# VHH binders against o13842, part 9

Target 1, 320 residues: o13842
Amino acid sequence: MYETRDLTGNAGKPVDTNPWPNNSKIAVSFVVNYEEGGERSLLYEDEGFETFLTEAGLMPFPNRPVRERSIESCFEYGSRCGFWRILNLFKKHKVPFTCWAIGQAVEKNPVVVGAMEEAGCEVGSHSHRWINYEGVPPETEYEHIKKSVQAIQKASPSNSAPRSWYTGRASLNTRKLVCQVYKDLGLPQPFDSDEYNDDYPYWVADPLASKPGAEDDKGLLIVPYTLEVNDMKYAVAPGFCNSDDFYTYARDAFDVLYEEGLEGAPKMMTIGLHCRLTGRPGRFRGLQKLMEHITSKEGVWVATREQIAQAWSAKHPYKA
Short names: E, the ipSAE of ESMFold2; O, the ipSAE of OpenDDE; V2, 0.75 times the mean of E and O plus 0.25 times the DockQ between their complexes.

## First folded at step 1 (VHH)

Design f3 (framework vhh_7pa5_2)
Fold by ESMFold2-Fast, scan of step 1:
Structure f3 (fold): chain B 320 residues (1-320), chain A 124 residues (1-124)
Amino acid sequence: as target 1 above (320 residues)
Amino acid sequence: QVQLVESGGGMVQPGGSLRLSCAASGFTFSTYAMSWVRRAPGKGPEWVSTISASGGSTSYADSVKGRFTISRDNAKNTLYLQMNSLKPEDTALYYCAKSLYGSGWSKTNYFDYWGQGTQVTVSS
């Protein structure tokens, strides 16, 4: 409401002709959303059930605050099957992903964190619950952020706190609260992915600074996420109908950015995945094809968001 | 068998310096990019620095940029990390890692092999 937005960015100009390691022409961030067990449900003492981003649309459900086992089992496919199918593909191709892990989902199935660490993947935080945080009191959201960080760290065999942050349905308070929680826990400032507005990482003022540009302003690095190249479109009309729809769309997006990189403007690309969506066999074929396409190209760096953030900030440190 | 053996760690006071070494064997060292990765107590692995196969290109984590210098001696199959202006938060086990980047293009960015590590402790 009162938030100022930057409509200019880089004004269409290349920021850096060689921003990535080994002269890579594109940095590719695969993101796996691990949300199963964190959704709205009477099982978790919520006032109703969640159908968003599931096959639940194929079945009629009464408009009543009851448990629906069909819906519950649709989410469970993600944790029981889809996560493991996706992880095994990344292990086979020897490339990492970054996970947006819901804290409550991790608490209910902590083994996934160790599995991702063993595979060389990054475990980031997706807050504590898979809900809309708009209208949630700041003190409640603060506790959710803290619980999410602690749940992931507790489940981590290396005792690692998440370095990357993504809420998705964030409140106007989220960014400042996230930075405050990390400071209060004595953790290094996270990389914020709650933006969809660029193909490059970029800096904003530290929300905990006394004012933008002040002596205490360390900056905050934004690593943009995507709603565009995202398998959520399988569940949202007029979205994707089959695996080739996803593959063709994601391939074209990759090809455009890769070609721009070859022409002197290397960028980053994000591909968003959900365990219960792309983890289903019929949709999974599209991810297999995309992986083969991307890994067949020279000058492609498939990296965690933390690695992309570190590489970018090393060449482009914050200037107040 | 690829082997990476780190050395040069120890205890220093804040503001001090240490030089880490990594002796590599079992592969053609001069053709592979090399990295330093650290693990602090109670934290996961953090990438610190990478150097290209030729030594012509280097990159650093923001937390160490301007204080640490990565270098290599391809004739001796040895990787180095010169650490200056050390801070308590630099306390960690430091690992030498062989990168999949090599001297040319690679389709992957994760590390093939990690060494045993060498402990660095910065305290006053």
Scores: ipSAE 0.000, ipTM 0.128, lowest interface PAE 21.0, mean pLDDT 87

Design f4 (framework vhh_7n9e_1)
Fold by ESMFold2-Fast, scan of step 1:
Structure f4 (fold): chain B 320 residues (1-320), chain A 125 residues (1-125)
Amino acid sequence: as target 1 above (320 residues)
Amino acid sequence: DVQLVESGGGLVQAGGSLRLSCAASGFTFSSYSMYWGRQAPGKGREWVSGISGSGGSTAYASSVKGRFTISRDNAKNTLYLQMNNLKPEDTALYYCATHPRYYGSGILSTPFDYWGQGTQVTVSS
């Protein structure tokens, strides 16, 4: 699978001059990470508490096997307030987003899946726990992937399994395990977003194939994600200090890609959000400004990742 | 070429302990999860324990949880299984394995591309 690295991509050339519906010049993917209730806690039999991607971030906390209620409540803000604030903004603008949901978080608060579906949004999987999977044995990760898919489907009023996959802190085994779980459950292969290396979807060899290019190689579609246009930078140095930092950075990234689209190279853009980060009122102002900027432009397609994947694969089917 | 060589087995009384070792070569050891499995006479192979490449995560079969400890030394390319409070039911050929091929739910349906010849553990009552 990762035996070689593709450092060339499309060598700077546009892959398609009109890949999106209605001659759109850019496809914009808003991603809301729903992680609250899936983080490390003694309440969930983990070795300690989690501070990553909260206001507690790099603050000095004792590293001992206790529950830290202050930090737990920072995560709870995301599920109690931030998710709903973000959802209401997208409903007001009548544009969709993709939610990447942690399976355990969904199990503890399944109402969010129904709310997403009612709003016309997509729910994808963010695996079962919000942890680094490099440290997890593959047999345990297989069960986590399976539990995540089943938890989301069970919470879905339409009984829909997630089509989009994102782990984030993935292992070298993750992609193959995900494809195996979907095959074992009789589900169509998901789209994989655990790549940060391009501004358009692309195909890789099927991890379950006997070898790349073999007759059993049906491909796997990659829909790239971002760590750059991502509100995680509010919590990671050198990062964003205020909502205008986020807005200015995201706006500039959008403007560059949009201008390239106008010049004959339409691409996709992703904006990554977290319920407990951008869902806070002060940071939320930046998202409101960004939404107004993006929706004010002509030829912009705001879509779910599944819609982007479907549009791309229809024009560019896999060739072994 | 991948090589896995187990050692440390032997005869031990119930309640005793043994430490098994697996010497690995032919691949970047720290990049791959490692496993211990066992096979009792007349029975199929069963999974015992697994450990991630970094050593940061471990898993155990319910039959050995709390009695066995898996560990690794990536500088020495060696996998270990510390077995305490051994029972007659633990009598089996123990082997290490790597590069699992995922064909079904969980470890019981997963073959491995590489496994060793094994080391015999016999626990008397």
Scores: ipSAE 0.000, ipTM 0.169, lowest interface PAE 18.9, mean pLDDT 87

Design f5 (framework vhh_8dlx_2)
Fold by ESMFold2-Fast, scan of step 1:
Structure f5 (fold): chain B 320 residues (1-320), chain A 125 residues (1-125)
Amino acid sequence: as target 1 above (320 residues)
Amino acid sequence: EVQLVESGGGVVQPGRSLRLSCAASGFTFSRYAMHWVRQAPGKGLEWIGNIYYSGNTFYNPSLKSLVTISRDDSTNTLYLQMNSLRAEDTAIYYCARLGPSYDFWTGHKNYFDYWGKGTLVTVSS
């Protein structure tokens, strides 16, 4: 009935001593969250305004069912300025990122999808709305998942549906509903990133299988995400105060994983970014320094999550 | 004209410490990341570590606590401090300048654009 938790993983042993292309010692996934226009607002018939992951999130605001223009403009900075600043940095370095794109945000600013594709980046789905899906009826969440996939595909000049999936504030039904929507739309099963528990991709049972391990169980590949190396800490206590806090923390995480890779245990790492947070000039300096640090090392593979998933699954196919 | 000149090499006994210097000229030293690289006889190049324009350092894990890289931007000098020297540390030591993260003209990233001639360190009694 309920999914049990795997506390063992690979019991501290390397899964593979050479899992990445070109003998790379680490796979690095930069993630850009594109959420602006999908947040909670009376403009979208929600019960109030959103403060989470803005400068306003650290301050008490009156609980009022009104539009809050200050908060609206904080989100707009992400779509108007921060996204383009971040994209231009990745274009300059000729390395890709994966985007977690909110479907409604894409509908309101579809030009960002074409810009990311032109830059060689992956556009993944972050569901339709930037809300907590716990307590949302399964039928409503199904429609949100479907709308998100279709909005991204419609905005894509190559007509590409998202291959990678991340909800964040997911319900207990989310994983099965996502797989069902992709099946119903005739799309390949997505790579699921709604886990934070390992530094490697790994397989779980297909939630649409008749039972785990059955003949119809083709598995579902998990590509873990991060809340640790994530600029959300600029807005969440105890958090990051300045760009050097983010830079030194992310650099240290990279250095540890890279050193483990050099010693025979190559892994992946993820760095989570938000257009309205790291896209601000002061915070952006930390990302510039981090990019220089990471790209200065030999044996580092900066890749999309789809590329990481494909490389991993080719070498480690699912065993039921 | 960009120049990098290493100094401080020589014959040193096992277990001792040695500090190498690299004098930089012909560019704004404080705006560039600098690297130390070595080449032992008959072997390929081995990266030792680097120091960014911000002062942040990263080292080859194989060398760990054996080395420290520092810089003095007022004198345009890069340093490599080596401790507990062993016979296998015998090598020619080079300082190198990391080019811009993105070279506008060539499209290359993280390119070493200038190297010194090297200084020989021989660890032997």
Scores: ipSAE 0.000, ipTM 0.115, lowest interface PAE 21.2, mean pLDDT 87

Design f6 (framework vhh_7yz9_2)
Fold by ESMFold2-Fast, scan of step 1:
Structure f6 (fold): chain B 320 residues (1-320), chain A 122 residues (1-122)
Amino acid sequence: as target 1 above (320 residues)
Amino acid sequence: QWQLVESGGGLVQAGGSLRLSCTASGFTFSNYVMGWYRQTAGNEREWVAFITTGGSTTYADSVKGRFTISRDNAKNTVYLQMNSLKPEDTAVYYCARDKGIWSYGTRPYDYWGQGTPVTVSS
């Protein structure tokens, strides 16, 4: 009924074979969350307004079913300014990111998908709405997953469906429903990022298989995400106060993993970003400094999550 | 104090119909999404149907086309009309109140009634 948890992983052992191209010591995944227009609002027929992860989150709003224009405009900063500032930085350095795109946000501003594709970035799915899916009826969640995939593909100049998936606030049904939707749409199985439990990809049993290890079990690849190296900490405790806090923390995390790679244990690192948070000028300085630090090191591979997943799968295929 | 009281369950033959009712008290009924769940012995509660404050409905695939959820805000009551009943519909049916399906960090269905048993004979 419920998936049990694996507390062992690889028992602290390094990977048998370096999966990264050119013997790279670390794979670095920058992730940009594109959520603006997908948040809770009466404008979108929700039961209330959103207060999470904006400057407005510190204001004393009563919990009432009304529209809050201050919050609406704080989200709009992400789509109007922050996204473009972040995209231009990645274009300047000629390195990609993976986007977690909310389907409804894409529907309201589809130009961002073409802009990311032109820049060589990956557009992944962040489901249809920026909400908590725990307790949402499975049929409703199925439809949200389907709408998200279709919205991204429709906005894509190359007609590309998202290969990477991240819900964030997932239900117990999410993983199986995502795999079912992709199968029903005739799409290849996605790479699932709804885990925070390791520093490299790993396989789980296919949730659509008759049972784990059965003949029909071709596996599902997990590419772990992060809440640790994530600019959401500018908005939540124990938080980042200034751009140097973010930069110093992310730099130290990178240095540790990079050093482990130099010692024969290559891994991946993820940095999570939000258009309306790091896209603000004062916070953006930290990302500029981090980008300079990371790109100054030898043996570093900055890649999309799809590229990381493909490189991992080629060297570490599923064995059931 | 909040209360949800289910009624209308019972024994029915396969192909028959039942109408379940759930009467709410102690809160502003019209402000909440309401739903129905069911549970068989040894299994977790399974979602059946929900209805929003505006009257929009959603159904599990197993009951779609056979069950209809509705509400009467004047009577603080949510209903489940069950048609073309099958033996596999045998379960205890629970009424549930949602605090907000779209709310971050909050469980959508966190208030349950005592349940009403439905037995469908073959």
Scores: ipSAE 0.000, ipTM 0.118, lowest interface PAE 20.9, mean pLDDT 87

Design f7 (framework vhh_7d4b_2)
Fold by ESMFold2-Fast, scan of step 1:
Structure f7 (fold): chain B 320 residues (1-320), chain A 125 residues (1-125)
Amino acid sequence: as target 1 above (320 residues)
Amino acid sequence: QVQLVESGGGVVQPGRSLRLSCAASGFTFSTYGMGWYRQAPGKQRELVASISSTGGSTNYADSVKGRFTISRDNSKNTMYLQMNSLKPEDTAVYYCAAGSTYYPLSFDRSEYDYWGQGTQVTVSS
């Protein structure tokens, strides 16, 4: 897998058939990452505390195997406050969205899955732990994928298994292992979002096929994600400082893609959000303004990732 | 057990208004795009108006643009069509439809999974 790279894609050409409903000019995917309780901690037998994607990331903590309560409580803000603030905004605007949930975070706070479903949210998997899977043994990663799917399904009032998959810090084995777990559990193949390379969904060969293009190759759909239109940049250089930094950047990205759609090249756009980042009141204002901007425009389709995947597949089916 | 039930039809004089309602049950209403179709005697069914799952996007046939307004209330599993300045040409059976996507793609019936039984609207003196 990944032995060659596709640097060409669609060679800059618009798709011949608009995949989006009612000739929509852009499909917009809001993603809420529900990660709180899945981060690194000695509580979970990790070698140390988490330092990534909080206000505490660059503070001078001791480099030793201890718990850092200030960091833990920054994550807890996401599950206690930020998630609910963000959820209420989507409910107020009646906007569908996708939540990618870490399996361990769901196990520690299962009521959030029912709240997501009640709000009209698609619940996808963000694997079991919020860690880098590079270097994790394949058998261990297989069990993590399986535990994640089962934790989400168990917490789901509708008993729904996640159809959307996102690991983030994936290994080179992740895509094949995800497909294998879904097959072993008797579940429909998920849509994979561990790519950042296009403004359209696209197909790859099924990792479980005997070889690419073989009779058993039914394809795997990629629905690309973003690290660019993402509130993680509040915690990562070059960074965002205030709510207007996020709003202005995301608005400009939306406007460019929307204008391209008006000119005959309708695409998709993703906005990545974290409960403990945008869920903070000072940052949250930017999301409110963005939501108002996007929902005020004609010909905009706001959708879950599963709905984007289904719309794309209907107009652009896999051909081996 | 999926049901779409239309109401609000009737006989009305030209220039008056009617409001149609479509009550949905048996599926997750908030995730489906919805539409109103109509069929006049001797004519094919045509899309009148459509609305995305969130209500953020709407589409109208040219013949009704500026006169009709489509809306939905996901908390009540109900879709509405406000019909103003009604004309004799608006006389038809009006059908509620739910699509397999968040927003109906065309006048093609195959893009809708569920249909109501229809409600008659007659505009005449």
Scores: ipSAE 0.000, ipTM 0.151, lowest interface PAE 18.7, mean pLDDT 87

Design f8 (framework vhh_7pa5_2; at its last look DockQ between E and O 0.01; V2 from the best seeds 0.00; counts 0 for: pae E 20.9 > 2, unsure alone 64.99 < 65, placed apart)
Fold by ESMFold2-Fast, scan of step 1:
Structure f8 (fold): chain B 320 residues (1-320), chain A 126 residues (1-126)
Amino acid sequence: as target 1 above (320 residues)
Amino acid sequence: QVQLVESGGGMVQPGGSLRLSCAASGFTFSSYGMSWVRRAPGKGPEWVSTISWSGGSTSYADSVKGRFTISRDNAKNTLYLQMNSLKPEDTALYYCAKVTPGYLSGSHYSDTFDIWGQGTQVTVSS
């Protein structure tokens, strides 16, 4: 696994000139990351507090093994206010979307999964904790993956297990462990989004196969994610200063991909959102403007990641 | 139940103008994009124009760009299409439609779709 890097992909050629349903020129995936309650804290027996992707991350704090209540409350804004503001926007306009849910965050606030499903959202897994899994023992990561799937399914009114998977800060073991957990639980293999390298879904060898291309190789579908069209840039330099920066950047990315689609190269686009970032009122305006822009164009398919994965795999079944 | 009532059609000479209206009820009009779609005799539906839920974004078919203007009044739950410099090829029955994001976002790539009104006839004499 990862012994070689595919630097070529499809060599700049369209993989398919009509890959999406109803001759759509672009598939658009809105992703809401539900992470609040899964971040590092001494409350959860971690070695310190978390500041990453908050307003607190831009301010100096003494590096001490203590709880920082101010920072904790920055995360809590996401679960208390930001999630509901974002969810209500998607519900008001009946726009499909996917939520990446952290298992521990769901355990601490399970009402959000029912709300996601009521809104027509696909609920995917964002692993169990919002941490870097590099250096985590494989047996511990296996249990985290299992706990995440079970927490989401338990909180689901429809008893649905997540079909889409995203870790973010994944280890070199993550992909194989995810496939193993799903197999051990008797669940269909998930769609993996821990790649940022293309504007199309694509297949990789099944990590559980005896070797790539063997008879037991059923493939694994990758649905690429983005760090580029992502509200994390409000908190990461040289990022976004205001809602219009986010809107203008994301709109231009959409316009380029949409124009390429009109010219015979339809692709997919992902917009990454965080409840505590875009859920703040001043930043939220950019999402409202972007959603309105995207949904006003003809030939645009706004879909869950599961729908995009299913449409792609139906036209492009795995070849070893 | 969703109801859309088109009006404002009629007969005009080439180069003339008409303004179509669509009165909407049965849903929260200000929450959805709206489209105009036309059907000429013996042809399938052709998408004409779309406007976003606030009116901040619009799009047009190449055949009507620069001649037609779509607009809306959310306080009155009404959609409009101002048609200028009309051509004989604009002759068709005109329908308004609610835009649903997702699988069928945009009527441009649909062979058929639900139309809740009777349409309004526009005839441009040669």
Scores: ipSAE 0.212, ipTM 0.654, lowest interface PAE 5.4, mean pLDDT 89
Fold by ESMFold2, look of step 2:
Structure f8 (fold): chain B 320 residues (1-320), chain A 126 residues (1-126)
Amino acid sequence: as target 1 above (320 residues)
Amino acid sequence: QVQLVESGGGMVQPGGSLRLSCAASGFTFSSYGMSWVRRAPGKGPEWVSTISWSGGSTSYADSVKGRFTISRDNAKNTLYLQMNSLKPEDTALYYCAKVTPGYLSGSHYSDTFDIWGQGTQVTVSS
């Protein structure tokens, strides 16, 4: 896998058949990353503390073998306050999101899974720890993938395993390992979001097939994610200074894709959120404005990633 | 209790070879990338080479490419640096360092070398 790159995609061609229900002009996926409790900490026998995607993420913090309680406290804001503030907004507007849930974070606060299911949201997996998997041994990564699925399923009132997958800081082994874990657990292959490269879902060859195009190649559906329409830009450079920066950028991205849909090329859009970032009141205003903008438009389908994957697959099945 | 112990240094004539070793303990060696860093007399640290956790990816400073080879044995928790065609400018105290894995590509890169051994002296002189 990854021996070549697909620089072509659809070559700019719109799809022939609108896969979105009710002739929608755009499918919008809000994603809420639930990571709090999965980050590096001496408390978890890691070798240091985590600064990424916090108020300290742009500061020159040396990675030291200590605990930094102030930064840990910033993560805790996400699980204690930010998650709930965000969830309440989605309930108010009666639209769902997909959660990337870190398995260890779920183990440490399982109530969030039931709360999301009750609100009609999808709980996908973000693997077990919130770390960079590039340097993790494949056997350890396999176990993390399995633990995350089991943690989410255990916390789920419906006993549901996650159907959507995103690692983020993935290894070259991640995609195949994820598919292998799901197969070994007897679960349907998940939808993979560890790509950032298209405004449509698309198929790749099944990583577990004997070879691409073989009779055992069932395909793997990619549902692309985003690193730019994403509140991580509050904590990375060059980023958002205030909530109007986030709102304006996300609104403009939505408007471009919506206009393309009106002209016959209905696509999908993802908006990435983090509990400890957008959950802060000053940043939250940007999400409120964005939600009002999106939900006021005709022909907009706000959906979970599973719903988008299923709608797409029904109209654009894999052909090995 | 992370410990990195370098060995294999010494005095060598120009054009000679040395093999440095670094014994690691107190952490899961196979989970981390490793680097060699050196400090010449009166100068700050200079990155020499890095190897990924599996050994599948290596990189080298321009000053040592083609002469130095980094390797690792994860079963023995040991990092190596084979140094060939040594020059007087290679004279330095050589440290092995644990590399903290980097963050997502869209963020500030956070690799650090904040855990180092005591170093092993390499002296290249006639």
Scores: ipSAE 0.000, ipTM 0.117, lowest interface PAE 20.9, mean pLDDT 88
Fold by OpenDDE, look of step 2:
Structure f8 (fold): chain B 320 residues (1-320), chain A 126 residues (1-126)
Amino acid sequence: as target 1 above (320 residues)
Amino acid sequence: QVQLVESGGGMVQPGGSLRLSCAASGFTFSSYGMSWVRRAPGKGPEWVSTISWSGGSTSYADSVKGRFTISRDNAKNTLYLQMNSLKPEDTALYYCAKVTPGYLSGSHYSDTFDIWGQGTQVTVSS
């Protein structure tokens, strides 16, 4: 599956036809990662506390088999306050986001799914635990994928299964396992966002096909994500030091892509968010400003990732 | 073929009641959440209510909570909306809609739903 890499892509050429509705100059996808309650903790029988994307940044000491209540409490702020602050902003502006929800997190606070449903957002899956799946046995990861799908679907008043998938810290097995689980559950194939390598969606061979290009190869759609227009940078070095850093960086990215769209190359933009990060008042201002900037422009389509996937597929179907 | 057909609309006095029905065909009705969406003249679509595939979960817009009740009969492939204490502001074309996989029901966007009926008119006036 990953034996080869496509380093060429479209070779700098724009798409032949604008894939977005209403001749939009850019498709903007906001993603809210809901992870709170799925992070590492002895309470969850992990071997240590969470060290990734915390207020402490890079930990100056090794992980230890202790509970760090300060870390846990910061994550709780994400689910108790940050999430709702973010949700209300999107409701106010009448635009959707895509949520990548950790299954265990949803189990611990299922009311968030209903709230997002009321707001008209998409709920995707972030797997069941917020962990590094590299090195995790495939059998275990299979179960985590399955549990996350079921948790989200159960919490959904519409009984909707997630179609957008993003593990993040994925293993080389993840893509195939995800497709397998969905197949086994009798669900439609999801689209994959565990790539950061393009400004457009694109197709790869169906990992469950007998071989690429075969009759049973229906393709797998990739909707690329981003690690740079992402509030995770608040928690890494050198990173963002304040909300203006986040705002200006995201604004600049938007402006560049928007201008390219005006020139006949409309692309997609992703903005990654985390409840406990951007959800803090001191960082939230950046998102507010960004939202105002983006929604003030003509020809901007703020869309869920599923909408983007559908639009792309309609104009650019998979060709095995 | 996939189809949703609404019925039960009409004209009613303020404070009155109506019961809408939606007959589904061409897909496995019992496998999907269903919603009601309305559109008033000059306004965009407004989500009204959603019910899970089993009927075990329901959700409502704040504007209709306590007055409207969504239900379904999977054996009959039919969705219902009981509307009580109707108000003039409830006047709209009411659509039955199937929730798009992966989407949540509270959206005002057309892509939240992948199958729509043609709508039934509800008019509340004295």
Scores: ipSAE 0.000, ipTM 0.240, lowest interface PAE 14.5, mean pLDDT 92
ESMFold2 (binder alone), look of step 2: mean pLDDT 79; pTM 0.794

